# VH-VL binders against Large ribosomal subunit protein uL1m (MRPL1): the designs that were tried, part 35

Target 1, 266 residues: Large ribosomal subunit protein uL1m (MRPL1), of Saccharomyces cerevisiae (q04599)
Amino acid sequence: FFHTAKKLYADDYKPAAMSSNAPSLTKDQAKKRELKRLVQRKAEAKRPATASPLYMPVTKALRYLRAAEVGRPQSQQTINLTTLVVGERGTAPLSGSVTFPKPLRYIKIAAFTNDESKLEELREKYPNHLIGGADLVAKIKSGEISVDFDKAFATPDIVPALQSQVARILGPRGVLPSVKKGTVSDDISSLLQESLGSMPFRQRGNSISIGVGKCYFTDREILQNIISARAAFKTAVDNQKSKKPNILSKTTLSSTHGPGIVIDFA
Below, E stands for the ipSAE of ESMFold2; O stands for the ipSAE of OpenDDE; V2 stands for 0.75 times the mean of E and O plus 0.25 times the DockQ between their complexes.

## First folded at step 16 (VH-VL)

Design z2 (from r07 with heavy chain S103T, light chain S56E; framework fv_roledumab; at its last look DockQ between E and O 0.04; V2 from the best seeds 0.00; counts 0 for: pae E 14.6 > 2, placed apart)
Fold by ESMFold2, look of step 16:
Structure z2 (fold): chain C 266 residues (1-266), chain A 124 residues (1-124), chain B 107 residues (1-107)
Amino acid sequence: as target 1 above (266 residues)
Amino acid sequence: QVQLVESGGGVVQPGRSLRLSCTASGFTFSDYGMHWVRQAPAKGLEWVATISYDGSNKQYADSVKGRFTFSRDNSQDTLYLQLNSLRPEDTAVYYCARDTYSTGWYDEGAFDIWGQGTMVTVSS
Amino acid sequence: AIRMTQSPSSFSASTGDRVTITCRASQGISSYVAWYQQKSGKAPKFLIYDASTLQEGVPSRFSGSGSGTDFTLTINSLQSEDFATYYCQQYYDYPLTFGQGTRVEIT
């Protein structure tokens, strides 16, 4: 069953150019072939999920996926959601982030500012996270406080100290606050509120994949996360402002060792 | 003191197996997706495999898919690459590398920390 | 797979020269390009990501530019430690792919 399911969906959704055995095609022939594949994929995207022979209701799919992961460490048993994306070549890839009602892991953050009033406000609101100024920067430099946070944010006033004292520590770890990543702002309270539990996604090739829970999550927790993921994917499509936007096609749930199971992503 | 150290390279005959290890230190290993990249003698770089931070998602280059298996042990801060059915074209220095930015099931796909590599030679 | 083509394959230069290496993608990849420096017998060193953002600790004489399909690494005043092989890499889509490398040699 599981082998058949993967073969059906993976092979059918590959770009035609990757499967061709012809010695060569002209540019016009290649364009016509690509257009035919796009039309086929758009037609498949319009079919209801229940028409697929691999369709299951979400709760049934979760039972199968959990069974496939028996005997694995709980921390390695993620339920993943993959949505195929149909769009013309050269269309901008979809991207965005989602905040799950039930996060897949604890995310620890650090916030850096020299503004004492902001420090007091942030410490009160986020007591379980690292909030500090120059003293926190010095403690990280000395090794008194280890770098075990997943994200960091800063106001502009402390960025020179971060760059001069801890960039060699935070930069290689990928947690140095930067304007380009949007982790430096005068309003870090908003950044913290939006980023706690957020999970980014980016279209890779013809699909978007995101983890939506651990196998030990309840069915309700995973379903709530799936609903949040669908809303985030729809928002990414709506934000494209394109006359020919990407189309969300078939969606599957999977696990590390389990099959891809088609679900109704609504 | 962020460091990656590969081991397990050697000289083997075609069709044999070898297991590479990569030990991480100086950072929170379980927060990062990790990669293997190889370089044949006097050749360029080739991406081999990716594993997500918790091991739940794995990706392989077509040239090694079905023969190589990537795994991680976050309790030991260690990566493993099982190289089965080795071929002469697998001869290369194998580097483990850390993803530049990982969060949840997301890996950026660029490599900011590299090990010094371990040599695998496949010849009869 | 997305092919990354570097030009030139090798290049002779003197200290103080302005060196330009180009990288062309077989399709649009936005700004998802990284650059690496590799000295003989050593591991690659991460230089640039997002096409133009310097990694911490990389000297300011290095710069990157480009978007879409055409990308450039520039060394504005070549130093003796800069003689190496340089690779571009796309991380837009799997499989992740590198250019074939550009060797910058001393004249």
Scores: ipSAE 0.000, ipTM 0.483, lowest interface PAE 14.6, mean pLDDT 82
Fold by OpenDDE, look of step 16:
Order: structure tokens, then sequence, then C-alpha cells
Structure z2 (fold): chain C 266 residues (1-266), chain A 124 residues (1-124), chain B 107 residues (1-107)
């Protein structure tokens, strides 16, 4: 039963690989084809998830996906949510962020600023993260504090100190704050919030894909994350200023090595 | 800032191979079809190849078909053009260009952003 | 392949002049024409698409018109920075093709 489900999902989502040798359609023909596809996709989006032969309740789906991941390293056992998006040409791709009740990864962050008021605020808000100014830079430089954080942010005022004192330490580890990386801002609070509190998502092609859990998460935890993702996607659609907003369509739950299973995402 | 940067050009003998790269920045690379356009010295523009946003569709000019291979790495925001069996007539500045259409499986075929180009010279 | 024929190949003009460049397609291509400006030693710059839509950031002195087979680029009141080579391009069908270019030179 499991082997047949994988083949069906792979074939449906493969945009017909127009063989490199297929005669190129004229622009008008291509548009006509696109319109036809759009109509079809819209029609499909209106169908209930339960009408899909690949439909399962979320709990059942998770059981199958977990079974598919048995024997795999825990680090490779991610549950992914993929939602198809139906949109007309010229419609902006959906984007946003979702805050998961159960995050997939714990990220330790360092925040650097010479602003004492900001330091106090950040320490209060993020007690489990490394927050500091010149003193923290000095401790990192001396080796008193090990570089065990995954990402670092800074306000512009402390960047020269970071560059001069700890660039050789943080640089090779890829955690040196920089304007180019978008990790330097006067609004460091917003940077931290975005990094710790929310997972960004963006429509790619005709779908949004986001990790919603690990196989070792509870069903409840994964379900809560799914609910959060759904809300975020809906919000993204609602925020579109287009006369013809994107439409959320079929949603599939999959794992790293598991099949795609259609779930009710309505 | 939206930018395309070509590299890998040089002087080679006929029959040799060269690999060109184009690195994109300032936009979501994976949302756009990409193109190569070349220009021989003191000549006009010639379309070379097109690749869709996900690499699933590739189009080549007849002049390069079977010799050139177009690919992309969306994780690295990079395009590649493998130039095999090079001929003197392949001598040109090679430009990478972004398609005007985003996120679609359909490529518009107009070019809104261009790189600075990289020179390929094929001479004996 | 669809051939794009530009006219003229080159001409001289003065600042302030109204300049017109034409492009003729070998077949009907609706409005799927783009125009580019290329200065010496530089990459082409995107000016107009869909025959008449001005690209963002392009001065309003540039305009495009036409449909079917005949297309026109117009520069209303030529500026010193507009001396360049201009290309039309069709994207109606593959292979994508350019006109041969029109060089606008200073008198």
Amino acid sequence: as target 1 above (266 residues)
Amino acid sequence: QVQLVESGGGVVQPGRSLRLSCTASGFTFSDYGMHWVRQAPAKGLEWVATISYDGSNKQYADSVKGRFTFSRDNSQDTLYLQLNSLRPEDTAVYYCARDTYSTGWYDEGAFDIWGQGTMVTVSS
Amino acid sequence: AIRMTQSPSSFSASTGDRVTITCRASQGISSYVAWYQQKSGKAPKFLIYDASTLQEGVPSRFSGSGSGTDFTLTINSLQSEDFATYYCQQYYDYPLTFGQGTRVEIT
C-alpha cells in the first residue's frame, strides 16, 4: 500500500517535464494553456480534501510518516507541510512568518549593543540568549565565553568593536554580525523577534512548503504547528491587495523519506 | 540592490570547454526564469538559452544546441553555462539576464535585469 | 525563427530632437516586443515591454507603440545620455530574437 502512494504523488506534482524537445508554444498558446491550468487548479482547490484518494486524518498520516522514517537519524525526520497555491499571473507570491508553538530547532542567539536600555530590555525578553555589549565582546575575545550561539545580531554602534576584537573568532564560524547579512540594525529587537519567534515562509512556484515538526514531536505539538501555519497562510492571503488574491488549495503532509499525504487544511 | 554577476570567461582554443557562472543577488532567485544572451564583438545581441525558475524547462538556440548546457543552483543563487566544443563564432560577451516573469512555469522571454557580461574568446 | 528588422541601422541626431526607431517582425507577434538601450561597453538596459509599457525608472521621454508586425520606439526630446544603440526583441516564440540594432549618434 505504501509503495503505490509514493508514485502517484510524484507524478501529479511533476509539472509535465516538457521534454526539452517539445516544440516551444507561442506566447498565445502558452497563455491559453496557463489559463486552462488555472481554471483547473481553481476547481481542484474547491474540492474537499476528503475527496482525494490520498486523504488521511492528520493523526493517521503522522503514524504513516513516522513509520516511514523508522531507522533514520532524528535530524532527518522532519515533517513538512506543503500547500498548493493557485494564483493568476502577476499576483504577488504569498509570504509571511509563522510562530510555532513547538519550534523545530532551538537557536541560541547573541545580541550585541552598547545601548544599556536596549540591553536591559533584551535581557528581560530573552533570558536564555547571550545579550551584551563591550563586556560580552571582551569575554568572547578572552575565551571566557565560548561561541556556542548559532546566530548573532548587533546594533551599528558596536559593530566596530566586533570587527576589531572578535572578527577572527566569530567570522570563521559564520556568526559575525554584518549589514550584508541583515544581522545589523538599530532595531535589534525586531531582528531577534524575527529570528526567534517566527519562521518565514514564501511561496515558491505554486506552493508553500514549511517544516511543521519532527517525528519525535507529539501529535498534539505537530497539530498545533499545523494550525499555526494554516492561520499564517490565510493571513497572507487576506493581506493581499490584489483583486484576485491567491487561493490556498490542496495541502499535503510529508516527511523527509515519507510519502505525501493529503490532509484537511480547511 | 538587484544584481547579476557573470564570471568564468577567458581565452580558449577551438574545441575546448569553458564554464560560465552567474551569481544573483538582491532578489529571490528561485522565483525567476533566467537567460543567457551573447554579443559578438561589434555585433548585435543573440539569445543563447533559457532556464525556468526550477530548472525543469530549458531552451537553447540552434547555434548552441548539443554543445552548451544550461543549469542552475537555486540554493546558491547561481546559474551555470557549460560551453563545450567551442568555436570561433562563439566568441562574444556572455550576459546572464533575469526573466520579467516571476513564479510561473511560463517564461515571458523579456529581460529586465542584466549582468555586466563576461568575455569568451575562442581563437587558435 | 521570427526575424526582427530594425530601421534605420544608424542615424545622427541632436539633443532635443524627436527620434523614432522602427522594428518589423516577420510575422504577427501581438505586443510581445521589448526595447533595450545599450551604451558602448555596457550591458543592455531594459526600457519597454509589451510594446508600449515603460519599465520602472525609465524616463517618460521614451515610449513604445505598435502591435502585430510593426513596432516603434520614440524618444521625445533626445538627451545627451540617450546616444546609444537600441534593440528591439520579440518574445512571442522561441527562439527569442533581437533586431540588428539602431545606433543613435550625436550630430
Scores: ipSAE 0.030, ipTM 0.590, lowest interface PAE 3.6, mean pLDDT 88
ESMFold2 (binder alone), look of step 16: mean pLDDT 92; pTM 0.946

## First folded at step 18 (VH-VL; framework fv_roledumab)

Design a1 (from r07 with heavy chain W105Y; at its last look DockQ between E and O 0.24; V2 from the best seeds 0.00; counts 0 for: pae E 16.8 > 2)
Fold by OpenDDE, look of step 18:
Structure a1 (fold): chain C 266 residues (1-266), chain A 124 residues (1-124), chain B 107 residues (1-107)
Amino acid sequence: as target 1 above (266 residues)
Amino acid sequence: QVQLVESGGGVVQPGRSLRLSCTASGFTFSDYGMHWVRQAPAKGLEWVATISYDGSNKQYADSVKGRFTFSRDNSQDTLYLQLNSLRPEDTAVYYCARDTYSSGYYDEGAFDIWGQGTMVTVSS
Amino acid sequence: AIRMTQSPSSFSASTGDRVTITCRASQGISSYVAWYQQKSGKAPKFLIYDASTLQSGVPSRFSGSGSGTDFTLTINSLQSEDFATYYCQQYYDYPLTFGQGTRVEIT
């Protein structure tokens, strides 16, 4: 029963592989067809998720997806959210970032400041991250500490030292803190908080896909992430400076090896 | 900056094969159909091949059909043209070009962005 | 295949001249025509699409007109940088086809 459901979802949005022998549609015919499809997709986007034969409540969907992943390491199995996007020609693709209450991936961050009080606070709050001042800069410079962090933040006071001592090391790796990148602030704690758990998303083709959990996450954790994703996608739509913004359509929850299940994402 | 960069051109003997690559940057590669256009020395432009944004549809000029294969890797933002059974008449600068239409059910077939081209010379 | 017959093949003009290049399709192709400029040793540059729509960043001295079978590219006041080869192209149907090109040379 589950194998047949995967084929139906993939086939519906695959432009029918025009058999290589089908007479090529004229340009006008192709455009007309596209317009018809657009109208259809808009209509489908307005339908409630519950109208889909593949609809399940999120909790039930997660049970099925976890069952599909039985026998595999739970840490490696990801729950993915895919939302279809309906847009007219010329509409910019949706993009943004979402901050998850429960992050999927551990991102190692470096934080640089000369403020000892801040250092103590940050070390306490973020014990698994690289927190330091001039001493840390020196260790990076000497090679004692390898650059194995994904992002770096700094307070303005230590930026000159970073630029002078380790810019050649951090720059090529794209992790050098800068005002332009928004990775330099007096409120470094806020920067770290915002960065931790933030995942970028971008519309590809007619959909946005993002991981919203691991199979070992609780239902509650995954639900919270889904809610966050929803809000982020909606914000992305609202921020479009277009008279005809993109429309969020059917949303599917899937696992690494599991089927796509339609969920209510409204 | 939106850019296409061709590579893989060279001098080959007739009957040999060559693989051209085109690397895209500065735009979402997977949203666009892509094209190859060639230009023989001191000649006009000739369309060679088109591939849809997802690679599901491929079109070839009759002059290259059965010999050339068009493919793309959207994960690498790269377009490929495999040139087999090369002939002297295939001698040309090969350009990759982006389709003017994005994320559509069809390719427009006009070319808004061009690479610098890569020269393929087929000679005995 | 749809043939695009471009004329003339070449001509000389002076800076400030009004230049007209024509392209005729072998069948009706609505407005699915693009125009390109190619300078020596360079890749073509996209100028006009849909017969009359100017590409962003292209000077307003360039204009296109036509529908059906007859199309025209016009340069209202030729500039020194406009000496190049111009191509029309149809994208009404596959195979995509170009005109033979028109070389605009300096007098």
Scores: ipSAE 0.258, ipTM 0.657, lowest interface PAE 2.1, mean pLDDT 89
Fold by ESMFold2, look of step 18:
Structure a1 (fold): chain C 266 residues (1-266), chain A 124 residues (1-124), chain B 107 residues (1-107)
Amino acid sequence: as target 1 above (266 residues)
Amino acid sequence: QVQLVESGGGVVQPGRSLRLSCTASGFTFSDYGMHWVRQAPAKGLEWVATISYDGSNKQYADSVKGRFTFSRDNSQDTLYLQLNSLRPEDTAVYYCARDTYSSGYYDEGAFDIWGQGTMVTVSS
Amino acid sequence: AIRMTQSPSSFSASTGDRVTITCRASQGISSYVAWYQQKSGKAPKFLIYDASTLQSGVPSRFSGSGSGTDFTLTINSLQSEDFATYYCQQYYDYPLTFGQGTRVEIT
């Protein structure tokens, strides 16, 4: 089920006809055919999910997917949501974050500031996270504290120290605070509060995939997470400032080892 | 978001070799043909090489044919240009660039995304 | 190889002027022409493809025209940020070739 549906949607998008075995066409002819295929895929994306022969209501899909994971460790029993994205080549991939009502995992963060009053406040509120100033920067530089956090935030007053001492360490891991990424602010308390509830997503190829729950989550918990994912994906589409925006196409629900099942994502 | 980053440039003597790399991010690398374009100091742009989206078809400028080899690793989103038997006239900034549109029948041949370039200097 | 000849090779213009850069191909190339802007020390920026189609994010004061052998890039109201070297490029056939460039100076 999943293999067939994934192959059809992926193969329809990927330009396999561009291989060295393809017929000889003029550039105009090949471009016209590819554009026509794109228009057709955009039209297909607008049709309702219930028109698919592979469609199931979400609660029915969850029963099948949970059955497929019987006998496996609960840490391997993730329910995933995959949405196909249709758009012109070269458009920026969709990305963003979603806050799930029922999170899948706890994330670890680091917060950097030279402001001692903010340090005291943050340490009291977030005792399970890395909160520090110049001493924490030095410990990361020396290797005394390993870079095992998923996100980091800073006030502007410590950014020069981060850039001079640990940018080579934190930058490649994508956790170096920067104004451009929105991880530098005078009000890092607000950033921490929002970030601890969020899960990032990014388009890979022609799809977005995100875990929306564990098999042991209730149907309601997974449904609420799916609704949150839908809202976040729509926001990511709206944030693209393109005259021909990407379109969210067919959505499947799958488990780690089970098949993909088409659901009504709209 | 969309980015190409070249590396591997340097100063070498004539007859030596270099390998340039270009790392892509922010787009589906395996859907696009890719190019190398070079620019000698204070000179114009010169196309060097093209590679198809899957690496199966390659084109080279006559000035580099037989000396340069273009390859790609779609699992790492990386391009490689092996520069052998370098000559002083190969001295240039080397840019990697993304094709504007690819199909299974051809790569368009115009360049919508460019890296910032890596400098190759061939001098004794 | 298809030779692309730009004219003029350089010139000066004032802010607000209409600037025209021409590019001539040594054979017919349909509309397979792109235009690029390059500021000193930076990578080229894609402006126009298919002879006349503006890339997203390019100001509307830029336009392109032509088909066959004769192509034109026009800047209708030159701005101070338009100081740069401009290249035409054919992508009709390999080897892909550029014009020699036109340097536009704003005085």
Scores: ipSAE 0.000, ipTM 0.375, lowest interface PAE 16.8, mean pLDDT 81
ESMFold2 (binder alone), look of step 18: mean pLDDT 91; pTM 0.944

Design a2 (from r07 with heavy chain T28K, light chain T53S Q55E; at its last look DockQ between E and O 0.02; V2 from the best seeds 0.00; counts 0 for: pae O 10.0 > 2, placed apart)
Fold by ESMFold2, look of step 18:
Structure a2 (fold): chain C 266 residues (1-266), chain A 124 residues (1-124), chain B 107 residues (1-107)
Amino acid sequence: as target 1 above (266 residues)
Amino acid sequence: QVQLVESGGGVVQPGRSLRLSCTASGFKFSDYGMHWVRQAPAKGLEWVATISYDGSNKQYADSVKGRFTFSRDNSQDTLYLQLNSLRPEDTAVYYCARDTYSSGWYDEGAFDIWGQGTMVTVSS
Amino acid sequence: AIRMTQSPSSFSASTGDRVTITCRASQGISSYVAWYQQKSGKAPKFLIYDASSLESGVPSRFSGSGSGTDFTLTINSLQSEDFATYYCQQYYDYPLTFGQGTRVEIT
């Protein structure tokens, strides 16, 4: 895990005590000092983003970050979002997942299985993708459902139906599931997760970081992804169900060579 | 078949340089963060460096920071580790390893696929 | 840096024995622990992640447990191919760190 956004974060008034050795502190003095720091961090988390000297509206921040990457391959430059997390010692780290409206690695998929319990599981988890059994194979054969997916996966039990009924349709498009290409497995749930970019996030140390777009994404696409990340982080906080849950603090955007820029995430 | 193959190891005098390579096959290389992990003779494993899936961020162990440079070429499915100012304590088998999951600057930090390793010996 | 301390450093066992290896972190690391098996002259093999989740293709005689600071790898009914060195690894925070290893030897 990288913490470069923390290195670029705007809090440049760190007390010298961060680097100080204080070996003569009593246990009571150290505990009071930690409580004071926690209270300070909670107060900072409640301050508006506009109070930071490094604050910008998101669209202005994106212009600066893109400008910092001029002359570099834009397809390789990720815009990253980092949110600081304030919590009491022993509070569980935040975790969850997000699916972005504009994926960094967007693909459309189809999944085929004769296992009815697997169909129900996959349809619930992947409502925007094509999930089905023999009925779906028949609909593709008849032309009722268009072949508009980039990859397809199957359990072994439906492969004969795919080969006999839709190989002429799926084969030329390069999307026919096969054992040799690793698109046939009893555990297609794992294959779908790896292919789709339902993106997990977790708190590491005092922050959560996630990529929210490429430099070539439009402002709207990145904004929509930021909104989705905000919703997912808030859901993770709500799901903790603790007396003193973690608090989402300052949020920055950054790129490979650009500065960390504070944005309004709340 | 998912595979990582290291190369570029050898015997070299202190203060000199080597460049290690790692070629990936059987998976979408550009979806994964990658790591270097080394193992001195008859010793345990030591993490050396991490690079994000698109190369936008890098992390180094303190023992190598400023001397080693990690890079990747996603068009060639290849990792590079430039080893400068080599010291006898850098003597190790160097493994490249695939991170279990990556998203932006997030790398999980566990290693599900390992190469066979390449030996670097630094002695006078 | 988060120190990972394994116990024991080596262990003599016979086929069929139940082997338990412990790993202790110098601070709380939740469940961000992986376990690896390394045979002499070979690369490490990924066994367990999230402290207790078994990687695909790993025999069910392997199991992991623990949370916070104390973690355990258990081999139920040791097989002849299980004689190797085992490493725990934390991936809670950088720098990523390994335990010093536990060598499981044949009696």
Scores: ipSAE 0.005, ipTM 0.522, lowest interface PAE 9.9, mean pLDDT 82
Fold by OpenDDE, look of step 18:
Formats: sequence, structure tokens, C-alpha cells
Structure a2 (fold): chain C 266 residues (1-266), chain A 124 residues (1-124), chain B 107 residues (1-107)
Amino acid sequence: as target 1 above (266 residues)
Amino acid sequence: QVQLVESGGGVVQPGRSLRLSCTASGFKFSDYGMHWVRQAPAKGLEWVATISYDGSNKQYADSVKGRFTFSRDNSQDTLYLQLNSLRPEDTAVYYCARDTYSSGWYDEGAFDIWGQGTMVTVSS
Amino acid sequence: AIRMTQSPSSFSASTGDRVTITCRASQGISSYVAWYQQKSGKAPKFLIYDASSLESGVPSRFSGSGSGTDFTLTINSLQSEDFATYYCQQYYDYPLTFGQGTRVEIT
């Protein structure tokens, strides 16, 4: 019944169908068509989610999605949130990060510092992560330790060593700590805490899609993640330095094999 | 002039394979999603497959899923449909068509430009 | 799959007649409907998109209307070149589907 929901999200952000370059349309006709579509999309974005025939409360939606995933490992099945984005041509795509109360996956991080006291603290708090100083840098340099972490953080004191010894290893992988990336701080503990639950998102086409849970998560956990995602998306819109910011439109929940269900994301 | 030209049709036996081509001209091919639509003799139109502008997304009708493969070469302005395990019911004129939407990540699914079609006949 | 039921399957008309063809979707599809004209032995021609938008170069005697489930193609004054088969098509969801066609014949 709900299989049509996935396409509905994609269709709502149909930019003006006919490129002004369509040989069959005059430039004026193409522009008019684009404007008309934009107006329509904006109007649709203002409609309450409850007006959609595919609308369900989040809890009900989750039940259906879990049911759709029956027989499959729950740990492998992801609940995805997809929000349509309405914007004018040339508007920058939305991007940002969301910190989930319940992260979907374990992210392995590396933390580098020469402060022994901090190392001990971090090792105790984050035993499954790669925590070290000059010794760790040396092990990475030698290849004794593989670069299997997703992100890395550092205190300023060890940055020169990282740059001189392992920049060629960590740089191409995009995990080299840097001030510019905000991955270098004296308060490395705060950085780690913020990062472990953080998931980046980026607008692709006319939508933002992000995993908000696994099927084995509780409804509460998924809901909390959805709330966090909503806040993050709104923040991304608010941070747009445009006279005509993007508009968040219809939002759907789906599972790996389940249909798209419209939810209230306002 | 905007044009689509299909080729590769012919007469084949059941179970055989055929490869259709569609060459685009007069527009930036890489900006458009493309479609195949077929029409059996004296019958209506049937959507067969859709491929996005970059080939990253492909959709197939259930009737051809697992048997047909859609691809494109944007450097050659050419669309391909590989027809495997052909059946008599696949007998049709095959049209390539351009999506009405350009330069987008999503295909609209309406067809503004059509080729002349190429006939595929599957018979014993 | 969304079914498009087109009516009638065929009919005869005279030049100058007002012609109406209907298409009903099995579910709500907003305005994601296109209309095509196909002459014998030729490829389809794009006429209408978004239920009511006239394609560039198509004569103004053609018009489309409808939303939700019921759609109509109208030819206000049928011309000799308009005798053809017409198809509605939905692009609301995959699979993309056509109506069965309406053949407009000369009386």
C-alpha cells in the first residue's frame, strides 16, 4: 500500500521539468514552467503532513516498517528519514551534522595527545577507540597500526608530530586532525563526546536523507533521533545566507526494504 | 535539431539476446534521464526502463526485470538496452525517449522527445 | 502499479467536433499526467504535461484538465490532422504506466 511513498518524495522536488535548454521550449516558456513548479512545491511544503494519504504517526509508521523487515536481521535494517527540500535554482545545498542520542553505528575515533593525564582519562572513557600520543603516531607511521578509524582528534601539542610523521597517511583519508576542521582542541574530551554521536548530512538533489535508527531501536530512541535531525535540518536552513532560503517540505520514514511513510516533521 | 535514433532491432529466436542502441543529437545528452518504451503490434504503449542522467539510478518494469539491462555512455551520447532471454511477448517496437526533466538528480517520468523506434521480433 | 483507465477505447468524430477523452487513475496521482498523440506507424508525440500544461508547439485547441484521479484531454475543434490514437500516462510513481489508448477516427 505504501510503496508509492518513496517516489512521492522524489517527485515533490522536481525542479522545473523542462530545462530552459529544452529545444522544444522557448526560454520564457521554460522559465514560466519552472516558476510554476516552484510555486507548487512551495505550496505543497506548507501543507500539513496529515493531509497526505500516506501519513501515519511515527509510532505506527515504525510498526509498519518493522513489519516490512520481518525475517531479516534487525541489526542490518535501518530506518531512514528523508526530507524534501524546496529551493530556488542556485541555492546552496543544505549540509550539516546531527548528534543522535542513539547513534546508529559505532564510529571508531582516534585521539592524539602528549598529555599523559588526558590519555589515561580518555582510555578509560573510550576503551574501544584509538587513544595515544607519540607512540601511537609512531605505530601508525610504521604501519603497525592500521588507519581504521573514521575520525581523529588532537590537542595542539601533538599536531606538529602528526603533520610531520603521518600527514601522508592520514591526509588522503581525510582523518588528519586540523584546526580548520575543528578537530584540534585543548578540550579534546569535548570534541570526542560531540563527535561520537554526530552524523553528517548533505542535501542530494531535492532531499536530505539520513538514517535515524535501526529496527531494533526502541520507538523512543528513534523518535529522539528524529527530533535531533529535525533540529539540525532547521539549523542548516537558518544558517543559509540567502534571501531565499530553502524550505523543508514533506518528510518520510522508510526502512531498508520498507515503504516510505509520511510523518509529521514540523 | 533534437533527435533520437534507435538501432539494433531485428528478428531473433526465443531465449536469444539483442542489444538496442539509441543515439542522441541536438541536445546535451548527459543532462537528461532517458527511457525505453515499447509497443507490441496493434497494442498500447508500455514503459520498459528508465535510467538517470548519470546512470546511477535505473528502474525496470517487472516484465523485463532481471532480463533487460539499461546503460548509457554519455561520452558517446548513446543509450543501450541489453535484451536477454527474449520471449515472444517481448515482440514490439522499442522507442527511446527523453525525460522532460534536465540537469536534475531525479527523473520526471514524462517523455518529450521520442525516437522513431526499432522493431524487435521474437519468434521461433 | 498505478492503473490508468482510459475511455473510450475508440470513437468516430467529424472535423470541427469537440472531442473529450478521459483517463482515471487507480489512486491519487496529483497532476502527474501526460498526454500523447500517436499517428499510425509513427512515434508518439508529447502534447500535455502536468495534467494541463500544453507542450510547446502543440496547437491551442488541445487542453488538459484534472487532478487526483480523473483527467481529461479535450480537443476543442477537431482538425483533419488530429485523427490518431491518444494515450494518457502517469509519472507519479514507478512503474510508469499508460492508458490503453483512445483511437479517434474520422466519421
Scores: ipSAE 0.012, ipTM 0.493, lowest interface PAE 10.0, mean pLDDT 87
ESMFold2 (binder alone), look of step 18: mean pLDDT 91; pTM 0.944

